VH-VL binders against Cap-specific mRNA (nucleoside-2'-O-)-methyltransferase 1. Designs and how they scored, part 15

Target 1, 225 residues: Cap-specific mRNA (nucleoside-2'-O-)-methyltransferase 1, of Dictyostelium discoideum (Social amoeba) (q54wr1r214to438)
Amino acid sequence: IFINRAAVKMANIDKLADLLTPIIPVPGKPRDFIYFGDVCAGPGGFTEYVYWKKTRGGKIKGEEGLDLDDVVKGFGFTIKGQCDWNVEKFSKQIPIHNFVKEYGLDDTGNILKSENIRDFSSKVFYNTNGFGLQLFLADGGINTDGKESLQELMLQQLILCQILTMFETIGRGGNFVCKIFDTFTPFTIGLLYLVYQHFQSFSIVKPFTSRPLNSERYIICKNFL
Short names: E, the ipSAE of ESMFold2; O, the ipSAE of OpenDDE; V2, 0.75 times the mean of E and O plus 0.25 times the DockQ between their complexes.

## First folded at step 6 (VH-VL; framework fv_temelimab)

Design v3 (from t4 with heavy chain A50V G100A; at its last look DockQ between E and O 0.50; V2 from the best seeds 0.00; counts 0 for: pae E 6.8 > 2, grease 19.6 > 18.9)
Fold by OpenDDE, look of step 6:
Structure v3 (fold): chain C 225 residues (1-225), chain A 123 residues (1-123), chain B 106 residues (1-106)
Amino acid sequence: as target 1 above (225 residues)
Amino acid sequence: QVQLVQSGAEVKKPGSSVKVSCKASGGTFSDYAMHWVRQAPGQGLEWIGVIIPDFGTAAYNQKFKGRATITADKSTSTAYMELSSLRSEDTAVYYCAREAYSYLDSYYGMDVWGQGTLVTVSS
Amino acid sequence: QIQLTQSPSSLSASVGDRVTITCSASSSISYMYWYQQKPGKAPKAWIYAASSLQSGVPSRFSGSGSGTDYTLTISSLQPEDFATYYCQQSYSTPLTFGGGTKVEIK
């Protein structure tokens, strides 16, 4: 069904947490409509799943005749380059024409730049009429092959910036998913604690679709306060 | 050209502490991890710990049982390694070694090393 | 901790010789790193990610391996290659080095 392997992970996470049902509806939109952000997640497996799920595999083009803008709208923010969005490779039946790719002020997609985060935030709120995101997905990672023992330390900045971006874009009632790894450092623990304080529910999960041998896990936070 | 310059040789008594510095010049201090590795005379290399200066987060070889403290000062681009409760077995050349890491780039390992600091522990 | 065993601990070779150094890990790792050290000097990064040469490293050097077994090879030993070579793993903490292989002139 999915071209991107990461889509299966998102499917698993959604099954566990029911993330695509909005807690607070967007005014002027159908009840089930969602704004979502997908950060550091090129080539877009998570986005592929979200669009697939919300459009019922593209069936909205048929029997229901719903406008995509009344079903789902995504904002992507990922680094340009080899791992940039590959929307054209998504399942062809999935309508995704309203997915917006953002690359920040400097057009690099580098989330480590505060000006890029601010730019992304501004654009999200502008395009959501101040509502913000109902779902924020952060699936950032770097190549740590051969340096697995240092993965937590080396990914601190990325995780921090993803969380900052979330805080800058999420709307009230929004849900948050973030890829993390080991949580042995006070820094990582502190970040998680901070996030914990701002959501109604907080969970850490290891999707069955994740590689068993790696430290990859996801925090799932529901209902931004 | 990036280089790491370490503090000078130290002679210490057993039970005392030593603090070795490692100053980076010719490049950025941020976006790099700083490792500390020691080498006893005629022996191999032993990893002590690592710090991410940007966040002050450090990891240690448990062998040192809390005797090692690694810190960094971004304002001076200097990393420090303090070893307490010194023993004769701690006599070694201590190296700092930078490891580049980036969201955008691959890891190259400890690609830049300091010149080493000899710490001699003797009664 | 992961123990790295290098073989041989020392070897004597002549200029022009093919030299092979092995590093065996006590458990499977993703990649191996190699360093060159000359007497009285700090180690130098030599090979990263098992098979990639650091900048400035001559092409006569090569690295290979996977799992528990890794190899550093010098296709034709040159005078400046006489040194001690160390393998190193960052797969698990603590980071560990091999015991070293001293390449000496015959």
Scores: ipSAE 0.697, ipTM 0.866, lowest interface PAE 0.7, mean pLDDT 94
Fold by ESMFold2, look of step 6:
Structure v3 (fold): chain C 225 residues (1-225), chain A 123 residues (1-123), chain B 106 residues (1-106)
Amino acid sequence: as target 1 above (225 residues)
Amino acid sequence: QVQLVQSGAEVKKPGSSVKVSCKASGGTFSDYAMHWVRQAPGQGLEWIGVIIPDFGTAAYNQKFKGRATITADKSTSTAYMELSSLRSEDTAVYYCAREAYSYLDSYYGMDVWGQGTLVTVSS
Amino acid sequence: QIQLTQSPSSLSASVGDRVTITCSASSSISYMYWYQQKPGKAPKAWIYAASSLQSGVPSRFSGSGSGTDYTLTISSLQPEDFATYYCQQSYSTPLTFGGGTKVEIK
């Protein structure tokens, strides 16, 4: 079963929004193939869900001639260390061997550094033959234990950097899911309005699996224009 | 070896302003938040505000809102604190202090402090 | 605003004594930080995250506590330990410091 609560959240969001069926097929790939990015979400619950869903719980192994590279391919980016990708703890029945872990130009996995964003974006562009991602996932959180006073500044910057990375990597028709929090500054509201302008649909949800007093929300954007 | 070197002491008249600099050396300037803290003679420590140079954003103690401006110049690894409309009560030693940050896991406090800058406000 | 109340405000003790300084927050916080300051000098980071010693801090120092009540302890006071010690919280803006505890050697 899934590595953490994030996979369950992703399942609920996907049930609501149908995120894994591409609007614009990737040239040279089967109709339902997607490239996706999963940013700031170590150890990888969203990624586990996407691979589970696209491989039918791992059952594609019984289909003649079917290659994982014709089903789904993900590019992960998260900070190195304690909350790094932990793909060996994913369910063993889910094939995930083509998942690419990226850590940026300075190898730290820090999305708050512009050179790391550019490095990740270049690698995605090259590896998708310029087509870009059909799904961009950003479930970034901040551990502010001991420095909660910096939380607002850090959250604004995290959301900005995740959105910039999305704009640099998403392909036409792509879908975007990003964690946000209930505290909206004028800057954050303006940024979300800018995102709204670039997608066919935009909504804000709180998944049923989120704890009732948790401030987290998700924006769901479909069909990048 | 990380060092924070502050600008020299200043004597100011009431109503004027002061701008204190804090230059970082021996480390990566952009990996840290820079705090400003002051200490009036014979008194304790009082936080003024913080800037995260990578973000270009600052937050302030409400007591100083409208009078304090904290900025940073990444190209020179220097943070600045400007305090306007000075009063005699602003006479203090002004310190810069760095704090490591990460969006996942940073709780190390203000680990390196500048030597302090005495600002004297007298008529 | 979270007020930090240090106790005592001043103390005098002999070399070798065990010294305990307390810091109480007006509401619960995640971690306490401690700084040592000698006259005419900048504060020095001493204890972070309630109990972790900064580099170069002698092992006779320790920190403990959670919630609202935190403690800095010197197990065997030395002459070089005379200083003022400040606690500090980073839980909410504005950051605040305790009023300080001045430790004097008899």
Scores: ipSAE 0.036, ipTM 0.598, lowest interface PAE 6.8, mean pLDDT 84
ESMFold2 (binder alone), look of step 6: mean pLDDT 89; pTM 0.928

Design v4 (from v1 with heavy chain G100P; at its last look DockQ between E and O 0.39; V2 from the best seeds 0.00; counts 0 for: pae E 4.8 > 2)
Fold by OpenDDE, look of step 6:
Structure v4 (fold): chain C 225 residues (1-225), chain A 123 residues (1-123), chain B 106 residues (1-106)
Amino acid sequence: as target 1 above (225 residues)
Amino acid sequence: QVQLVQSGAEVKKPGSSVKVSCKASGGTFSDYAMHWVRQAPGQGLEWIGVIIPDFGTAAYNQKFKGRATITADKSTSTAYMELSSLRSEDTAVYYCAREPYSYRDSYYGMDVWGQGTLVTVSS
Amino acid sequence: QIQLTQSPSSLSASVGDRVTITCSASSSISYMYWYQQKPGKAPKAWIYAASSLQSGVPSRFSGSGSGTDYTLTISSLQPEDFATYYCQQSYSTPLTFGGGTKVEIK
């Protein structure tokens, strides 16, 4: 069904947490419409799933004839390069023409730059008429193969910037998913604690579709306060 | 050319503390992890700990049971390793070693090493 | 902790010889790192990610391996290659080094 294997992870996470049903509807949009952001997640497995799920596998083109803009709107923010968005490889039946790829002020997609985060935030709020995102997905990672023991340390900045970006873009009632790894450092724990304080619910899950032997897990936060 | 310059040799009494410095020059201090590794005379290499200077977050070899403290000063591009409650067995050459990491690549291991600092612990 | 066992601990070879150093991990790791150290000098990064040569490392060097077994090979030993080589893992804390392999001139 999915071209990107990460889509399966998102499917698992959604099954666990029901993330695609908005808590607070967007004014002027259908009740089930969602704005969502997908950061550091090239080539776009999470986005592929979200669009697939919201469009019922593309059925909105036929049976319901709904406009995609009344179903789902995604904003992507990932670094350019080999792992950039590859939307053209998504399942062909999935309409995704309104997915917007953002790369920040410097057009690099580098989330580690504050000006890029600010630019992304500005564009999100502009395009959502100040509402913000109802779902923020952060699936960032770096290749730490061979350096698994240092993974948490090396990912601190990325996780920080993803969380910062979330805070800068999420709307009230929004849900947040973020990939994390080990949580042994006070820094990581502190970040999670901060996030915990801003959502109605907070959980850490290991998707069944994740590699069992790695430290990859996801925080799932629902209903941004 | 990036180089790590360490402080000079130290002679310490048992029970005392030593603080070795490692200054980076010729490059950035950010986006690197700084390791500390020691080598007793005629022996192999032993990892002490690592710090991410950008955040001040450090991890340690539990063997040292809290005796080792690794810090960094970004303003001076200097990393420090302090070892307390020194024992004769702590006599070694202590190395700082930089490990690059970035958003894109993190494969290179400890690519630049300091010249080493001999710490001698004797009564 | 992951123990790395190098073999041999020392070897004598002549210029032009093929030299093979092995490093065995007590448990499976993703990649191995190698360092070269000459007497009185700091270690130098030599091979990273099991098989990639650091900048400046001659092509006569190669690294291979996976899981628990890794190898450093010198296809034709040169005078400047006489040194001690260490394998190192960053898979699990604490980071550990092999005991070293001293390559001596025959």
Scores: ipSAE 0.790, ipTM 0.896, lowest interface PAE 0.6, mean pLDDT 94
Fold by ESMFold2, look of step 6:
Structure v4 (fold): chain C 225 residues (1-225), chain A 123 residues (1-123), chain B 106 residues (1-106)
Amino acid sequence: as target 1 above (225 residues)
Amino acid sequence: QVQLVQSGAEVKKPGSSVKVSCKASGGTFSDYAMHWVRQAPGQGLEWIGVIIPDFGTAAYNQKFKGRATITADKSTSTAYMELSSLRSEDTAVYYCAREPYSYRDSYYGMDVWGQGTLVTVSS
Amino acid sequence: QIQLTQSPSSLSASVGDRVTITCSASSSISYMYWYQQKPGKAPKAWIYAASSLQSGVPSRFSGSGSGTDYTLTISSLQPEDFATYYCQQSYSTPLTFGGGTKVEIK
């Protein structure tokens, strides 16, 4: 029912952690409304799941007086090209017309550029009336072909930039889910400790995968303090 | 066209430090990783380390860890390599070299090099 | 650390000759990279990903190999090809270069 495996992973994580019920409601919105961000996550499986869940599998559309902007609103940021957003491949019953695609100041979608992070943050601030995001999702990956020697450095930079973008956009009470890998360098441990200090709860999970050697894990952080 | 212009030659005493600068022009500094590579007279090439774009993350050849420090200043488009506790075998031409860098692209090599900075360590 | 052994260290050849340079890695790597260096100048990127020519590199150059054994070949040597050629790996830290192969006029 979903376009890819990422939506299934997100469903499993949400089942464990209850990510879509806001701890601090957005003023001027219905109680269960959330703004969310989905970073480095093209083609969009996490976003598809969030919209599916909040719209009750698309059953919400067509109700008199209902506005999708009173149910859920997402802000996406991913690199342009092969791994770009692919929203036309989402399930057709899911309304998603208010999903905002952002690509940063230079229009590349490159999260490693601080100007792009600042541009995304400004647009989120404006579009959330300063309240920020109730859910931040980060599922970034890297290409190491020919530069395997730099894998650790590239992963650290990607994780850093995703976490920085989260801190620039998340609202109080917001929840954070981020892909990480098994290898815990002193840099990565220090960064996770910083994240730990800013959330009421922090856990690390390994989703079931088809291959035992996949090193991916997710941090789940609830209630930004 | 992009150029990398390095600071001038230096003569140093053993035990001292040297800091070599590498100023990039004609390009976007943050789109590239900056490598440092040295070449002793009449010898081959030896990699020292790399600093990758924005937020300043660096990796080092373990041989130089503790002695080498690679930094960058985005506002001036300048990378720096500092080598401490110099000894005579550190006499070499020191090059900066850029690599197009994106977390989604494969490796294409170091495509533009600075002119080199001769560092001579002698008593 | 991955050691790259280039052979020969030096060779003499005439214009028009076919020249082959080898580079052996101490353990398997994904790809080999090649640089050309002229005296008094910085190296130039020449071949990437074992077999792909950098922009502006003449088609008489080719690269091949996999695993531990790689080659650079010049099918018909030209006067501007007299230089030192270095192989390089980025598979494992530290990045390492071969000892170089100096190609000279005979």
Scores: ipSAE 0.212, ipTM 0.658, lowest interface PAE 4.8, mean pLDDT 85
ESMFold2 (binder alone), look of step 6: mean pLDDT 90; pTM 0.936

Design v5 (from v2 with heavy chain Y107F; at its last look DockQ between E and O 0.35; V2 from the best seeds 0.00; counts 0 for: pae E 5.9 > 2)
Fold by OpenDDE, look of step 6:
Structure v5 (fold): chain C 225 residues (1-225), chain A 123 residues (1-123), chain B 106 residues (1-106)
Amino acid sequence: as target 1 above (225 residues)
Amino acid sequence: QVQLVQSGAEVKKPGSSVKVSCKASGGTFSDYAMHWVRQAPGQGLEWIGVIIPDFGTAAYNQKFKGRATITADKSTSTAYMELSSLRSEDTAVYYCAREAYSYRDSFYGMDVWGQGTLVTVSS
Amino acid sequence: QIQLTQSPSSLSASVGDRVTITCSASSSISYMYWYQQKPGKAPKAWIYAASSLQSGVPSRFSGSGSGTDYTLTISSLQPEDFATYYCQQSYSTPLTFGGGTKVEIK
């Protein structure tokens, strides 16, 4: 069903947490419409799933065909290069023409730059009429092969920037998913605690589709306060 | 060319503490991890810990049971390793070693090493 | 902790010889790192990610391996290659080094 392997992970996470049902509807949009952000997640497996799910596998063009803009709108923010969005490889039946790829002020997609985060935030709020995102997905990672023991330390900056971006873009009632690994450092724990304080619910999950041998897990936060 | 310059040799009594410094020059201090490794005379290498100077976060070999404290000062591009409750077994040459990392690139290992600091613990 | 066992602990070889050093991990790791150390000097990064040579390392050196078994090979030993070589893993904390292999002149 999915071209991207990460889509299966997102499917699992969604099944566990029901992330695609908005808590607060967007004014002027259908009740089930969602704005979502997908950051550091090239080539776009999470986005593929979200669009697939929201469009019922592309069946929204039926007799009562809803406009895609009344079903789902995604904002992507990932680094340019080999792991950039590959939307053209998504399942062909999935309409995704309104997915917007953002690369920040410097057009690099580098989330480690504060100006890029600010630019992304501005664009999100502009395009959502100040509502913000109802779902924020952060699936950032770096190549830590051979350095697994240092993975938590290596990813601190990325996780920080993803969380910052989330805070800058998420709307009230929004849900947040973020890939994390080990949580042994006070820094990581502190970040999680901070996030915990801003959502109604907080959980850490290991998707069944994740590699059992790695420390990859996801924080799932629901209903941004 | 990036160089790591460590502080001079130390002679310490058992039970005392030693703090070794490692100053980076000729390059950026950010985006690098700084490891501390020691080598007892005629022995192999033993990893003590690592710090990410940008965040001040450190990880340690549990063998040292909290005796080791690794810190960094970004303003001076200097990393520190403090070892307390010194024992004769702590006699070793202590090395700082930089490990480059990038958001885009993988780690290349400990690619730059300090010259080493001999710490002698004797009564 | 992951133990790294190097073999041999020492070897004697002549210039021009092919030298092979092995490092065996107590458990499977992703990649191995190698360092060269000469007497009285700090270790030098030599091989990273099992098979990639650090800058300045001669092409006569090579690294290979996967899982638990890794190898450093010198195709033709040169005078400057006499040193102690250490393998190192960063897969699991604590980071650990092998016991070293001293390459001595025959």
Scores: ipSAE 0.665, ipTM 0.856, lowest interface PAE 0.8, mean pLDDT 94
Fold by ESMFold2, look of step 6:
Structure v5 (fold): chain C 225 residues (1-225), chain A 123 residues (1-123), chain B 106 residues (1-106)
Amino acid sequence: as target 1 above (225 residues)
Amino acid sequence: QVQLVQSGAEVKKPGSSVKVSCKASGGTFSDYAMHWVRQAPGQGLEWIGVIIPDFGTAAYNQKFKGRATITADKSTSTAYMELSSLRSEDTAVYYCAREAYSYRDSFYGMDVWGQGTLVTVSS
Amino acid sequence: QIQLTQSPSSLSASVGDRVTITCSASSSISYMYWYQQKPGKAPKAWIYAASSLQSGVPSRFSGSGSGTDYTLTISSLQPEDFATYYCQQSYSTPLTFGGGTKVEIK
């Protein structure tokens, strides 16, 4: 039903943390409406889950008075290439026609460039009438095959840029989910402490569906202050 | 048409320092890691270190830690390598070489090299 | 650090010969990289990710291998292939190169 293991991971995280009910409702929208961002998460498993959950598996199509723009709207940003968005393979039962794919000023989807972060932030600001996102998802990974010697530096920078993008786009009361790794360098600990200071709650989890021997963890941050 | 243009040849006395520059043109400087590699006359290639200009951090071959300093100036698209306490064994051609910095897509190795800078250490 | 042992150190071969250069790593790595260097010039990227040719590299070149043992092969040696070939690993710091294989055309 879902395109990859990422959607199952997101389902497990949402079961634990109740991420899709907005803490502060969006003005002018129904109570349960959310804007969300999904960065570095191609081919789109997290986005597929969010749309599936909010549309009740697509069942809202037949309800009088509801359309997708009153239920959920997502903004996606990921690098072009092998890990790009693949929304065409999402379940046909799930409406996603209002999902916006962004690739930044240089059209690469490279979140490591500040101008691309700023471009994405501006588009989110415009499209949310300045209210910002109620959920920010970051599931960035790195292919280090042949570049393992640079892995630590690349991961530090990726996590930093995802966090910066979150701070530029998240609205008050918004929730944040970000992939991190078990290796807790001083740099990573400092970033986590900074994030911790800006949310009402902060936790670190390993989802059931994560490969048993990988180092990945997710931070779950609720209620942006 | 990405090019790496290095500073000119240097003749140095033992105990002094040398600073070699490497200017990138025709492409984006901050998207790549910049390596420094040297080659003594008639010898093979030896890696000195690398900088990622966006991060401003460098990693070094332990053989050169304490003597080599690698820096970058993003505003001028220029990387630098400074080697101190020079000895005759440091006589070599010093190359800069870029490596793609892409967190998902690249394994291309050092794809563009500078022309090399001959550093001669003699008394 | 990971040592790369390249063999042979030099060879002489005739135009049309098949030439094979080996590179052995002291421990397992993800991929091997290969560079061609002609006298008086900077190295050129030649083969990446063990087996993929850089742009402009003739199809007579190929790379193979995994783990600790890698090869570069020239299926039919040409006069312009006179050069020294280096293998290189980026698996761990410090990055290391093989000692080089000088290919001489008879």
Scores: ipSAE 0.046, ipTM 0.599, lowest interface PAE 5.9, mean pLDDT 84
ESMFold2 (binder alone), look of step 6: mean pLDDT 90; pTM 0.929

